# VHH binders against p53848r504to814: the designs that were tried, part 16

Target 1, 311 residues: p53848r504to814
Amino acid sequence: TYIMAIFNATPDSFSDGGEHFADIESQLNDIIKLCKDALYLHESVIIDVGGCSTRPNSIQASEEEEIRRSIPLIKAIRESTELPQDKVILSIDTYRSNVAKEAIKVGVDIINDISGGLFDSNMFAVIAENPEICYILSHTRGDISTMNRLAHYENFALGDSIQQEFVHNTDIQQLDDLKDKTVLIRNVGQEIGERYIKAIDNGVKRWQILIDPGLGFAKTWKQNLQIIRHIPILKNYSFTMNSNNSQVYVNLRNMPVLLGPSRKKFIGHITKDVDAKQRDFATGAVVASCIGFGSDMVRVHDVKNCSKSIK

## First folded at step 3 (VHH)

Design i07 (framework vhh_3k1k_2)
Fold by ESMFold2-Fast, scan of step 3:
Structure i07 (fold): chain B 311 residues (1-311), chain A 122 residues (1-122)
Amino acid sequence: as target 1 above (311 residues)
Amino acid sequence: QVQLVESGGALVQPGGSLRLSCAASGFTFSDYWMRWYRQAPGKEREWVAGISSDSGYTSYEDSVKGRFTISRDDARNTVYLQMNSLKPEDTAVYYCAATPDYYGLEDYFDYWGQGTQVTVSS
């Protein structure tokens, strides 16, 4: 199981971003320490650099500002002689194809796209041109300003384009009888699958793609818990759909799954915490659950405390 | 346009009291968790207190528990920090912050005020 450490290069945050609201040399020193601490426990570490806020109603940094915040830092990390470069995996958290393009030039390994290509139609073309790059295809609905109003999965009917659903070694009719209401995870899987097929049609390769059901994006706190519990369904999910008046088989089975529960507000709701830092202890317990249910990668703010949750 | 305006900062003697206010505009206040932070010269910004969007949850930094109380008035789009038994070490610029109350989203603080200076000195 991989740990992806969050590093915020955004000055508007007084959490991790506030601690790292410094020049590139100070940020690099923080990352070097983070990497050395993680590599004491693990054979490799993934650092996810974010230069733009994805919070609802937040003021979005311009593309140029996002590049100014993130690209020089990624370059500095890759040029550092203090880091074992073969053990440090770099990810950039961006939904913008031009930012992804610049990050790839300076040595990023992963593009972490919260929108699954919805916010920038050129994203899949950039990923396809770089077959060595891993792409995290995340689930959401709408955009940053509207996603919080689109969490109506329990009232969502599967589209007429979906013809058959499969869960490996499971009778899907029996899932409909469960009190856990599997419709949510099935709809999330369907929407991920639609983005997946579009990525493949644009030349992205299956081996480049890791899926993220998007905890906290277009979902209530109860829905986030249901998704965690149903990761085994997602990892065994496939379906056929009508695309361009032809039937297409969409197979999500055995795709790597990333979950990012760290400091999300749904953890605060469960623990009654209002402070993001107070959620770090509770995040460890949720991370253990994510791994137990089949997550291949977890995205976290506090690597040390969350690492203790990984046996 | 989003704006947070803090007020109430002043000079007080040790053992005194102050009430800070933060007036919010440009967003749906009732959907936001509200927090107070402070920063003294040469020190990192420190979280002080928080209150949920529905006022059902409040939390405090250990050094202020029992002395400070956070509250909100959604009809006036205002959050308050009542500060009692003030100590010289409470001297700092106090900042108001707002974070959306959408369960499961990123926990970064979205909006910040410009701060109000509190000085505790005899």
Scores: ipSAE 0.000, ipTM 0.155, lowest interface PAE 13.0, mean pLDDT 74

Design i08 (framework vhh_7sr4_2)
Fold by ESMFold2-Fast, scan of step 3:
Structure i08 (fold): chain B 311 residues (1-311), chain A 121 residues (1-121)
Amino acid sequence: as target 1 above (311 residues)
Amino acid sequence: EVKLVESGGGLVQPGGSLRLSCAASGFTFSDYWMGWYRQTPGKQRDLVADITSGGYTKYGDSVKGRFTISRDNTKNTVYLQMNSLKPEDTAVYYCAATPDYYGFEDYFDYWGQGTQVTVSS
């Protein structure tokens, strides 16, 4: 299982009130320490650099500001002689195609897009032009200002399939209950699949794509728990959809899945912790559950506690 | 537009009680995490108490056992019942709200203008 460590290069994440941040050299030193700690336990580490807050209802940094915050730092990481470059994988958390282009030029390996291409229609073209780049296709609904109103997953006429092995040993009543209880993950899977097909139609290759069901985005705390429990369904999921007067078979089976439960509000709800840092212990337990249910990658703030939980 | 309006502040003697109310409008109140914070001039805001959409509560160490947070979803109001008040409880008290459903980071998106509580003999 891959560990993706979050590094926020956004003003609203810093304790000085966001007016100033640590310079690039100081941020690089923090990343070097983080990498050394992770590589003590793992053969590789993924660093996910975020230059723009994707928090619901946040005011978005301009594209120029996002580039200013993230691109010089990524360049500094790649040019560092202190880091074993063959063991450090770089990701950028961005939904903007122009930011992705600049990050690719300076050595990023992964584009982590919370919008699955919804916020910037040119994103898939950029990914398609760079077949060596991995793309994380995340599930959400609406935009940053509206997603909090869109957590209703109501489509029951799904016309889909789940592998027989997953559903064996249930009678007719239990199968009906399972269908009702799985409407959320099935709706999420279909919406991911629609974005997946659009990516493929734009030239992105299946082997470039990781799936992220988007814990905390357009979902209640109970829905987040249901998604974690139903990862096996997502990994065995397929359906047919109508697109441009043709039927398209969408197969999400065996795609790698990333989950990012770290410090999200639903963990705080369970533990009653307001302080995100205090949620790192509870995040460790949730990370263990994500891995147990089939997550291939976990995105976390506290690598040490989460690394211990994957034993 | 989102609005949070605090009321119930005032002057009270040590050992007394006070109840703060926060009337909310412009959002679906029952879906929101509500909290009370307090601030003295020149100091950062401190958590007093919060309550999730599901009714789970958390309290700051200095107020545990003395203060109670509650909510009434039919009235779109969150309350803070303050008992056994001490001079160190003197502060401006702020009501705060954030969607309970979503979030990257644990913080509150919306804040009221605050209500002054003064505990003095």
Scores: ipSAE 0.000, ipTM 0.197, lowest interface PAE 11.8, mean pLDDT 75

Design i09 (framework vhh_7qbe_3)
Fold by ESMFold2-Fast, scan of step 3:
Structure i09 (fold): chain B 311 residues (1-311), chain A 121 residues (1-121)
Amino acid sequence: as target 1 above (311 residues)
Amino acid sequence: QLQLVESGGGLVQAGGSLRLSCTASGFTYWMGWFRQGPGKEREFVASISWSGGSTYYADSVKGRFTISRDNAKNTLYLQMNSLKSEDTAVYYCAATPDYYGLEDYSEYDYWGKGTRVTVSS
């Protein structure tokens, strides 16, 4: 299981008296420390650099600001002699194709796109033109300002274009075969599958794609827990749909799955406890559950505590 | 398991200054201050990276408050100048052992119990 550590590039430099000229070096030192800590327990680490907030209803940095904040840092990471470059995998958290293009030029390995290509129609073309790049196709609905209001999932999981669905089982004890309990994961799988086919139609290769059901994006905390429990369904899900006057088979079976359960708000709903020890335990337990249910990559804020859950 | 202990709160007149401190029982990467005033929701005040090279401030305190840290003492500071009545609140110290700590991405893992600041007219 891979660990993806979150690092927020400074979205606004608030340094006084010229300190902004040292902020890249300071951020690089922070990343070096994070990498050394992670590599003490693991053979590799993935660093996910974010230059813009994706929290619902947040004000977005401009494309130019996002580039200014994230690209020089990514370049500095790749040029660092203090980092074992073969053990550091670099990801950028962006939904903008132009930001992705610039990040690829300076050595990023993964594009982590919360929108699954919904927010920028040129994203799939960029990924297709760079077959060495891994793409994380995440599930959401609407946009940053509206996604919180779109957490309503239907009682019937079949959309108008969906003709037939399949849940394959090889070694998985059925967690839940009742329609009401699986409607969420099936709707998420169908919407991911629609974006997946769009990516493939635009030249992206299946082996470039990891899927992320998008914990915390257009979902309540209870829905996040349902998704975690039903990862085995997602990893065994396929369906047929009508597309451009033909029937298309959409196969999500055995695709690598990333989960980012460290949205602290959702953990807080579970515990309601301010005690740091109990909150830390609950976070570790959720990460362990993600791994136990078949997550291939975990995106986390607390690398040290989560690393122990993986071993 | 990380513990945070705040100090420095009290009563101060409008236009005055206070310095808040927060001591952590162990290593932290990002630290921040949040506050909750009477009849209000908890709001972000300021945050700082491990190296001190990255700082963030809420618009309402920008130019008046300064966040800093002393890693040798495992201590976070908030220097509050030109205090206003609307700054009256319980101030909470927050910390995370990771490298990400902005006001609108994710909440911090560890929290202190808070220290009261009252600004009189």
Scores: ipSAE 0.000, ipTM 0.175, lowest interface PAE 16.6, mean pLDDT 73

Design i10 (framework vhh_h_nbbcii10_fgla)
Fold by ESMFold2-Fast, scan of step 3:
Parts: sequence; C-alpha cells; structure tokens
Structure i10 (fold): chain B 311 residues (1-311), chain A 125 residues (1-125)
Amino acid sequence: as target 1 above (311 residues)
Amino acid sequence: QVQLVESGGGLVQPGGSLRLSCAASGFTFSDYESYALGWFRQAPGQGLEAVAAISGSGGYTYYADSVKGRFTISRDNSKNTLYLQMNSLRAEDTAVYYCAATPDYYGLEDYFDYWGQGTLVTVSS
C-alpha cells in the first residue's frame, strides 16, 4: 500500500504548528526528514504539497499566492541531491488548472484534485495534454463553502439517468438485499462515474485516473465510516446510464482507490495534551481498516505512526 | 441552511463579565453526529485563535492558557445553544468572537466546519 504524506504550505494549518510557514530551505529539510522516515519502511513515498486550504468553509488563497507557496517548493524537492529521486513521487493538491500546469512544468507526477474537475472546467484539458501525469478524481458536492450542507444521500440512484447497476463478483440478488444500506456508496460511485466519463470525453485516459471517494467532503463522520466499509463495492462497481439518447457503460471496477482516512476529533488535535497514544491508536485503526477494505493508497498527516500499520 | 448566530457582545469595563451565546439552526446539538463546539476570537491585526471548545459528549473541554480559570464554556442541547461565560475581563480580551461547530468524530480536516458571523467584545474604560 502506498503512503501519501500531506505537506501543507498554508498559514492556517494547525496540523503543521507553523513549521510549513518557514522559508523554502526549512520546508525542504522537513520534507527530506519525512521522506527518510517513510523510506525506512517503504520502497517509495508520495509527497502531496498543498498551497491552498481545502477545509470546508475556509478562505481560499488566490491562484497567485497558491503558486507562490507550492511551485518553488516542488522545484526545490526535484532539484535536491539529498533525496533518492527514483523513490520520491510528487503530488500537488490543487483544484486549479493553472496551478496544475505550473506544477507539471517543475516535475510533479500527480495532480490531486479534491473537486474531480468541478471547481475548474479546464482541469481535464490540462490532464489530457499530459498523458504521463496521474490524476486523482475525488468526490465532493457543491463548493468549499456549501459542501457540508449537501451530505444527504437519501435519493435512489436508479432515478432519471441511471439504468442498471452491477456489483461484480457477487449476485444481483445480493445488491437488492443490501439496497438500503448501500445508497451512500452507490450515490458516490455514480457521481464519480459521471465525472470519470466527463474526463474521458475531454481526452483523459483511464490509466491516468485514481479515484478518491472524498472522506470528509460533503459527508458526516458516520458516512465516512460507511464508505470505508463499502470500498469493496466501489472497486467492483459498474453501471449504465443514458447520455445524449445513448446508453453508456461506466466501469469503475479495479480502479486504484485513494483514501484520506478520517482524523481524530478537534479536542485531541488542538490540545495535544490528550494522550498521544490514544490518538495514534485510533488513526492506525482507521488506516488499517482502509487497507483491509481495499484501499490502494492512504493520505495521512502522521507518516511515522501510520506507516508502521500499513506495512 | 445551517446557521450559527452569536449574541451578548458589547462594551465592558476591565474586571467585568459578559456571557456570549451562540444559537444554532438547521441542525441540533443532540443529533446522532454529536457536534464539537468552540469559541474563537480575532483581535485587530491578529490571526484567529482558539479560546475554548467543548466535545460533543461534553466530557472534554479546552481553554487557551490566557483564559483558563476566567472563562467557562457550556452547552445546552435542549436550547441548541452554546455559551461562553467570560469573567475578569482584560483589555487583551478585546476581539471579535466567533462561534464554530463541527462533527465531533473523524473528519477529513480537524477544523470547524460551521461558523457564525462574529460578535464584538470591547474591554475598555
């Protein structure tokens, strides 16, 4: 299982304790240490650089400021002789096509788009122009300011445009028996599938795409746990839908799945006076669950404790 | 849909007391999701800082060192209201105070998802 380590270059990150507000040299030193820790246990590490907070209801950095924060750092990482470049994979956490373009120029391997192309209609064109780049297509609803109001998944997905659903490697009768318990994952899968088709229609190739069901985005904590349990359904999911008076088959089967597992609650995070072993244990248990249910990649804030549970 | 509305701010003399209230609508504090609730403040020219927080169960509370022993956070689930009792106020407590709420357990970010518009507290004269 791959580890994607989060590195936030944002002033409002409590997770970083102000470490990432330092100059490029200091940030690079932090990344070098993070990489060495991860590579002690794994053959490779993915660093996910974020220059703009995607926290719900957060104030968004300007495109110019996001570029200022992220692009020079990515360039410095790629130019570092202290890193085994063949073992370090670089990702940028951005929903902006212009930021993605600049990151690609300086050596990023992955574009991690929390919006699945919803926030910037030019994103898919950028990805299509760069077939060597991997794209993480994440599920959300609305935008940064509205997504928490849209966590209602009561509508059955078999209305209007969806014709047939399949969960492969299982009986159709099994799906009917579990219908009420699987509404959430089926809605998420169908909405991912709609974005997937849009990406393909814009020239993105299937081999470029990883899917992320978007834990915490337009979802409650209980819904996040339900999604984790139902990853096997998502990895075996396909359906047909009507598009321009034609039936199209959407196949999500065997696509790589990334999960950013839910973190410990606010009190434990902010105070840091709470027993660190309790928080580490809970985080490790969630990561282990993600892997056990079929996650191919996990996105984490605490590499040291999470990486031991992944191995 | 979800709204948080602060009230109770105003001008108070040093050493005085104020009680801030935060009324929630569009969700309930006793919902199965159990919300962590908090108070944050921002003084002119300063960044946002956490003042106090209370867990969804009410079993855990947090206070910034600068207010510990002077401020008390409490919640009333039956009234869907969060409170901050502020005693022994100092000029340094002058700030806009924001109410915030987030689901108490795991989320993608460990920060508050719902915010009020703020209420001004001025400690002077």
Scores: ipSAE 0.000, ipTM 0.158, lowest interface PAE 13.2, mean pLDDT 72

Design i11 (framework vhh_7ocj_1)
Fold by ESMFold2-Fast, scan of step 3:
Structure i11 (fold): chain B 311 residues (1-311), chain A 121 residues (1-121)
Amino acid sequence: as target 1 above (311 residues)
Amino acid sequence: QVQLVESGGGLVQAGGSLRLSCAASGSIFSEYWMGWYRQAPGKQRELVAAITSGGSTRYGDFVKGRFTISRGNAKNTVYLQMNSLSVEDTAVYYCAASEDYWGYEDLFDYWGQGTQVTVSS
């Protein structure tokens, strides 16, 4: 299982504009410590650099600001002699095709796109032009300002476009679970599949794509737990749908899955804990559950507790 | 639970110096990110300085070169050394703590009560 450590290059302030941000040397030192901690227990680590907040309802940094915050840091990481470059995989957390393009030039390995290409129609073209790049296709709905209002998964996502559904290599009781408990994961899988087909149609290759069901994006805390439990369904899910007046088979089976369970509010609600130590412990337990249910990669804020959970 | 108690505030002349201290209790201090924020009358709360568990520091542009943040893990205390103070530095200064890196979710989970710093011309 791969560990993806989050590094937010976004300024965190209560002041309007003009705040000084950490210099590159300070950020690089933090990343070196992160890598050292992760590599003490693991063969490799993925660093996911974010230059723009994806917090629901947040004010988005401009493309220029996102590039200014993230690209020099990624370059510094790749040029560092203090990091074992063969053990450090670099990811950029961006939904912008121009940012992805610049990050690829300076040595990222992965584009982590919260929107699955939904927020920037040119994203798939950039990924297709770079077949050596891994793309994380994440599930959300709407945009940053609306996603939290769209967490209603009561109806089938693609409606009458869906012809047949299949769940393979599982002993889940299909009739009962599909009718009542799996509407959410099936909706998520169908919407991921729709984005997957659009990516493939634009020249992206299946081997480039890792899927992320998007814990915390257009989902409540109970829905996040249901997704974690139903990862085996997603990893064995396929369906047929109508696309451009032709029926297509959408196969999500055996695609690598990333989960990012490391959201403080989500974890705090489950445990009702207010103490930071208790939330850290709960985060570790949720990460262990994600791995147990079949997650191939976990995205975390706290590498130390995650490392303990996956020993 | 984590408690943060600020000390060292007061009245100082422009051009003078003050050292603020924040004592942390109830949790493992050395693992925490520590920060100082300030809020002047009629203004929003703003970040003054932050220090990571590893000792890396960050400063607001308005205090860079004048203020220094440091930590004493043996005493569970974070310090803000304020030099070359100006009237514009007058504010209530708050200590803050978090176990996370600069992440997507809430970065500073614990806050002190604040300590008043007044700089006279």
Scores: ipSAE 0.000, ipTM 0.192, lowest interface PAE 14.3, mean pLDDT 73

Design i12 (framework vhh_ozoralizumab_d1)
Fold by ESMFold2-Fast, scan of step 3:
Structure i12 (fold): chain B 311 residues (1-311), chain A 124 residues (1-124)
Amino acid sequence: as target 1 above (311 residues)
Amino acid sequence: EVQLVESGGGLVQPGGSLRLSCAASGFTFSDYWMYWVRQAPGKGLEWVSEISSSGSYTKYPDSVKGRFTISRDNAKNTLYLQMNSLRPEDTAVYYCARGDYSYEGLDDYGMDVRGQGTLVTVSS
């Protein structure tokens, strides 16, 4: 199981009062320490650099500002002689194709796109032109300002084009018996599958894609828990859909799955209202559940406590 | 439509007290963590306090710890900030903010809706 450590390169956080934004050298030193701590316990580490907040309803930094915050830092990480470059994997958290293009030039390995290409129609073309790059295709609905209002999962979002569904290692009768209890994960899988097919049609290769069901994006806290429990369904899910009067087979089976439960507010609902540091301990228990249900990668703030849940 | 409306700001002398209120509407108030944040003239946003959905947990930065108290009344859909021992450096526009279902990092605190703010001026 891979560990993806979050590093936010955003100066307008509420907790520091905007007192002073750390410079590149200071941020690099923080990343070096984080990598050394992670590599003490793991064979490799993924660092996910975010230059723009992905929080629902947040004010988005301009593309130029996002590049200014993230690209020089990624370049500095790749040029550092203090890091074992063969053990450090770099990811950029961006939904913007121009940012992704610049990040690729300076040595990122992964594009982590919370929108699955919804927010920038040129994203798939950039990924297709760089077959060495891994792309995380995440599930959401709407946009940054509307996603929290779109957590109602009843039917496929673009109408009822689904013809047949399959869950590997589960016959169709069992799926029908569980139909009402699996609406959420099936809708999430169908919407991921639609984005997946669009990516493939634009030249992206299946082996580039890792899927993320998007805990906390267009979902209530109860829905986040349901998704975690139903990861085995997602990892074994396929379906057929109509496209331009042709039937298309969409196969999500055995795709790598990333989950990012770290410090999400739904953990606070489970732990009966605790602070962010206490949620790190609770996050460890949730991470163990994610791994037990089939997560291949976990995205976390507190690497040391999450190591306890990984065997 | 989700709305947060702050009130209670004004001019106060150093060492004085003020109580801010925030009236919430358009959502189930008792389901959300709530925050107070402030912005002093020419400065960035500063987190002032947070409170869990039930009110059982609160947290403060060292700059206001011991002087400010956050509380909520879920039956009235209202958030409060009791400010004591006010200092000139507490002068700012104070915003009520709702937590989202996504939170990433100690510095993020995940706020999805903010009110229009209420001005607090601490001077003689």
Scores: ipSAE 0.000, ipTM 0.186, lowest interface PAE 13.4, mean pLDDT 74

Design i13 (framework vhh_ozoralizumab_d1)
Fold by ESMFold2-Fast, scan of step 3:
Structure i13 (fold): chain B 311 residues (1-311), chain A 122 residues (1-122)
Amino acid sequence: as target 1 above (311 residues)
Amino acid sequence: EVQLVESGGGLVQPGGSLRLSCAASGFTFSSYWMYWVRQAPGKGLEWVSEISSDSSETKYPDSVKGRFTISRDNAKNTLYLQMNSLRPEDTAVYYCARLPNYYGEYDSFDYRGQGTLVTVSS
């Protein structure tokens, strides 16, 4: 199981006791410390740099501002002699194809796209032109302002376009035995599969893609828990659908799965913790569950607590 | 759990005034910066105002500066927005919000409930 450590390259910090804006040198020093701590326990570390703020108290960062925040930092990380470059994997958290292009130029390895290409139609073309790049295809619905109001999973996502469904794992029961309880994960899998096929049709290769069912995006807290429980179904899921007047087999079996439960609101809902930072201990327990149910990568704020859960 | 409940919206004519209220519960209100954000029909979220935990700092975008005033009553766990000289462009659903401890995570936004609708029309 890999650990992806979150680093927010946001200039604004307004919470009491929160982190304050730092220059590139200070941010690099924080990343060096994070990497050294992770590499004490693991053979490699993945750093996920986020330059886009979507908090309610500000307008979303422009593309130019996102580039200004993230790209110089990625470049500084890659140029650092303090880091064993062969053990540091670098990811950028962006749904913008132009940001992805700039990040690739300065040495990023992974594009972490919360929208699965929904928010920027040019994303798949960028990934296809760079076959060395890994792409995280995340599940959501709608847009940033509407996604949490679209958590209805009673009707199947692709309806009559789906012709047949399969679950291929001998350690779980046949789909017919589970169907009454699996509408949510099947909806998520079908919507991921639709985005997956669009990526493949645009020239992206299967080995580039890691899937993220999107904990906290277009989902209630109970649905987030159900997704974690049903990761084995997602990892063994395939279906046939009609696409561009042709029948297409969509195979999600054995795709690597990323989960990001760290400090998510639904953990606080269970434990009654009101602050995201207060959820670090509870996040460790949820991470252990994610790994136990088949997550290949976890995206976290607190690397040390997460590392203990894996071992 | 954290709860933020907005009230005070309604229909007003251009040039009119409204006072919005937000009742906060489930957290130590006096320890947090608080925010008003709005969403007009068919548009994205727009930041409207912010206030420090002790009321020593307030900030506004140019679109509402001089017309809107944010305030808070920490003893009552209540946030207020006084809106004067209202314009048709101010028509939106207004949400009370608390800043999350991290950025880029949409599920951490604390604007909750229905919001309160403000319609400015003659």
Scores: ipSAE 0.000, ipTM 0.122, lowest interface PAE 17.4, mean pLDDT 73

Design i14 (framework vhh_ozoralizumab_d1)
Fold by ESMFold2-Fast, scan of step 3:
Structure i14 (fold): chain B 311 residues (1-311), chain A 122 residues (1-122)
Amino acid sequence: as target 1 above (311 residues)
Amino acid sequence: EVQLVESGGGLVQPGGSLRLSCAASGFTFDEYWMYWVRQAPGKGLEWVSEISTSGSYTKYPDSVKGRFTISRDNAKNTLYLQMNSLRPEDTAVYYCAKGPTWYGLEEYFDYRGQGTLVTVSS
């Protein structure tokens, strides 16, 4: 299981006294320490650099500002002699194709796109032009300003299949039990699959794609818990859809899956607001659950506590 | 649209008390952590308090710990800040802020209200 450590290169954050982010040398030093801590316990680490907030209703940094914040930092990381470059994988968290282009030029390995290509129609073309790049295809709905209002997932029949051996016997006592308990993950899977087919149609290769069901994007915290529990369903999911008047088989089985359990605040939701020591244990438990349910990569703010649970 | 409307600010003497309220709409209030932040004249934003979805976890910086109490009423979609033993340095515009979605963004917040001015002066 891979660890993807979040590093925010944006001043649009919760601030104590209005303090802004440090300069690039300070940020690089923080990343070096983060990498050393992770590599003490693991063979490799992924650093996910974000230059623009994807938070619902947030003020978006301009494309120029996002590039200014993220690209020089990625370049500095790649040029560092203090890091074992063969063990450090770089990701950029962006939904903008022009930012992705610039990041690829300076040595990023992964494009982490929360929109699955929804926010920028040129994204798939950029990924297709760079077959060495891994693309994280994430699930969301709407845009940054509306996504949290689109968390209503309809209970309807879907033209799909799931390997039943991954569904508990008690959960399928009646036909409606399966539908009622899996409507969310099935809808998420179908929407991911639709974006997946569009990516493939634009020349992106299956081997470039890692899927992310988008915990926290167009989803309530209860829905986030359901998704974590239902990762085995997503990893065994397929369906047919109509595309250009033909039926296309969409197979998401065995695709690598990334999950981003939040830092301690989401864990507080789950544990009903326990103290700091219990929250650290709960963070480890959520990461362990993601891994136990089949997550291939976990995206985290608190690498030290999460690394303990991945052993 | 997310909307946060703060009220309860005003002029108070040092050592006095005020209770701020924040009426929330446009989102499922009981699913988000909430915050109070303030901005003193000529200063940047300063975190004042945070509260979990149920209200059982709260946190404060040392500057207000023991004097301020954050609370919430999920049935009324309302956030509160009880401020006691007020000091001149507490003079600021106070904003309530909605917590972020949790996937990697918990360090960001939305403050949507115009804020409410608190002036502590003799």
Scores: ipSAE 0.000, ipTM 0.136, lowest interface PAE 16.9, mean pLDDT 72

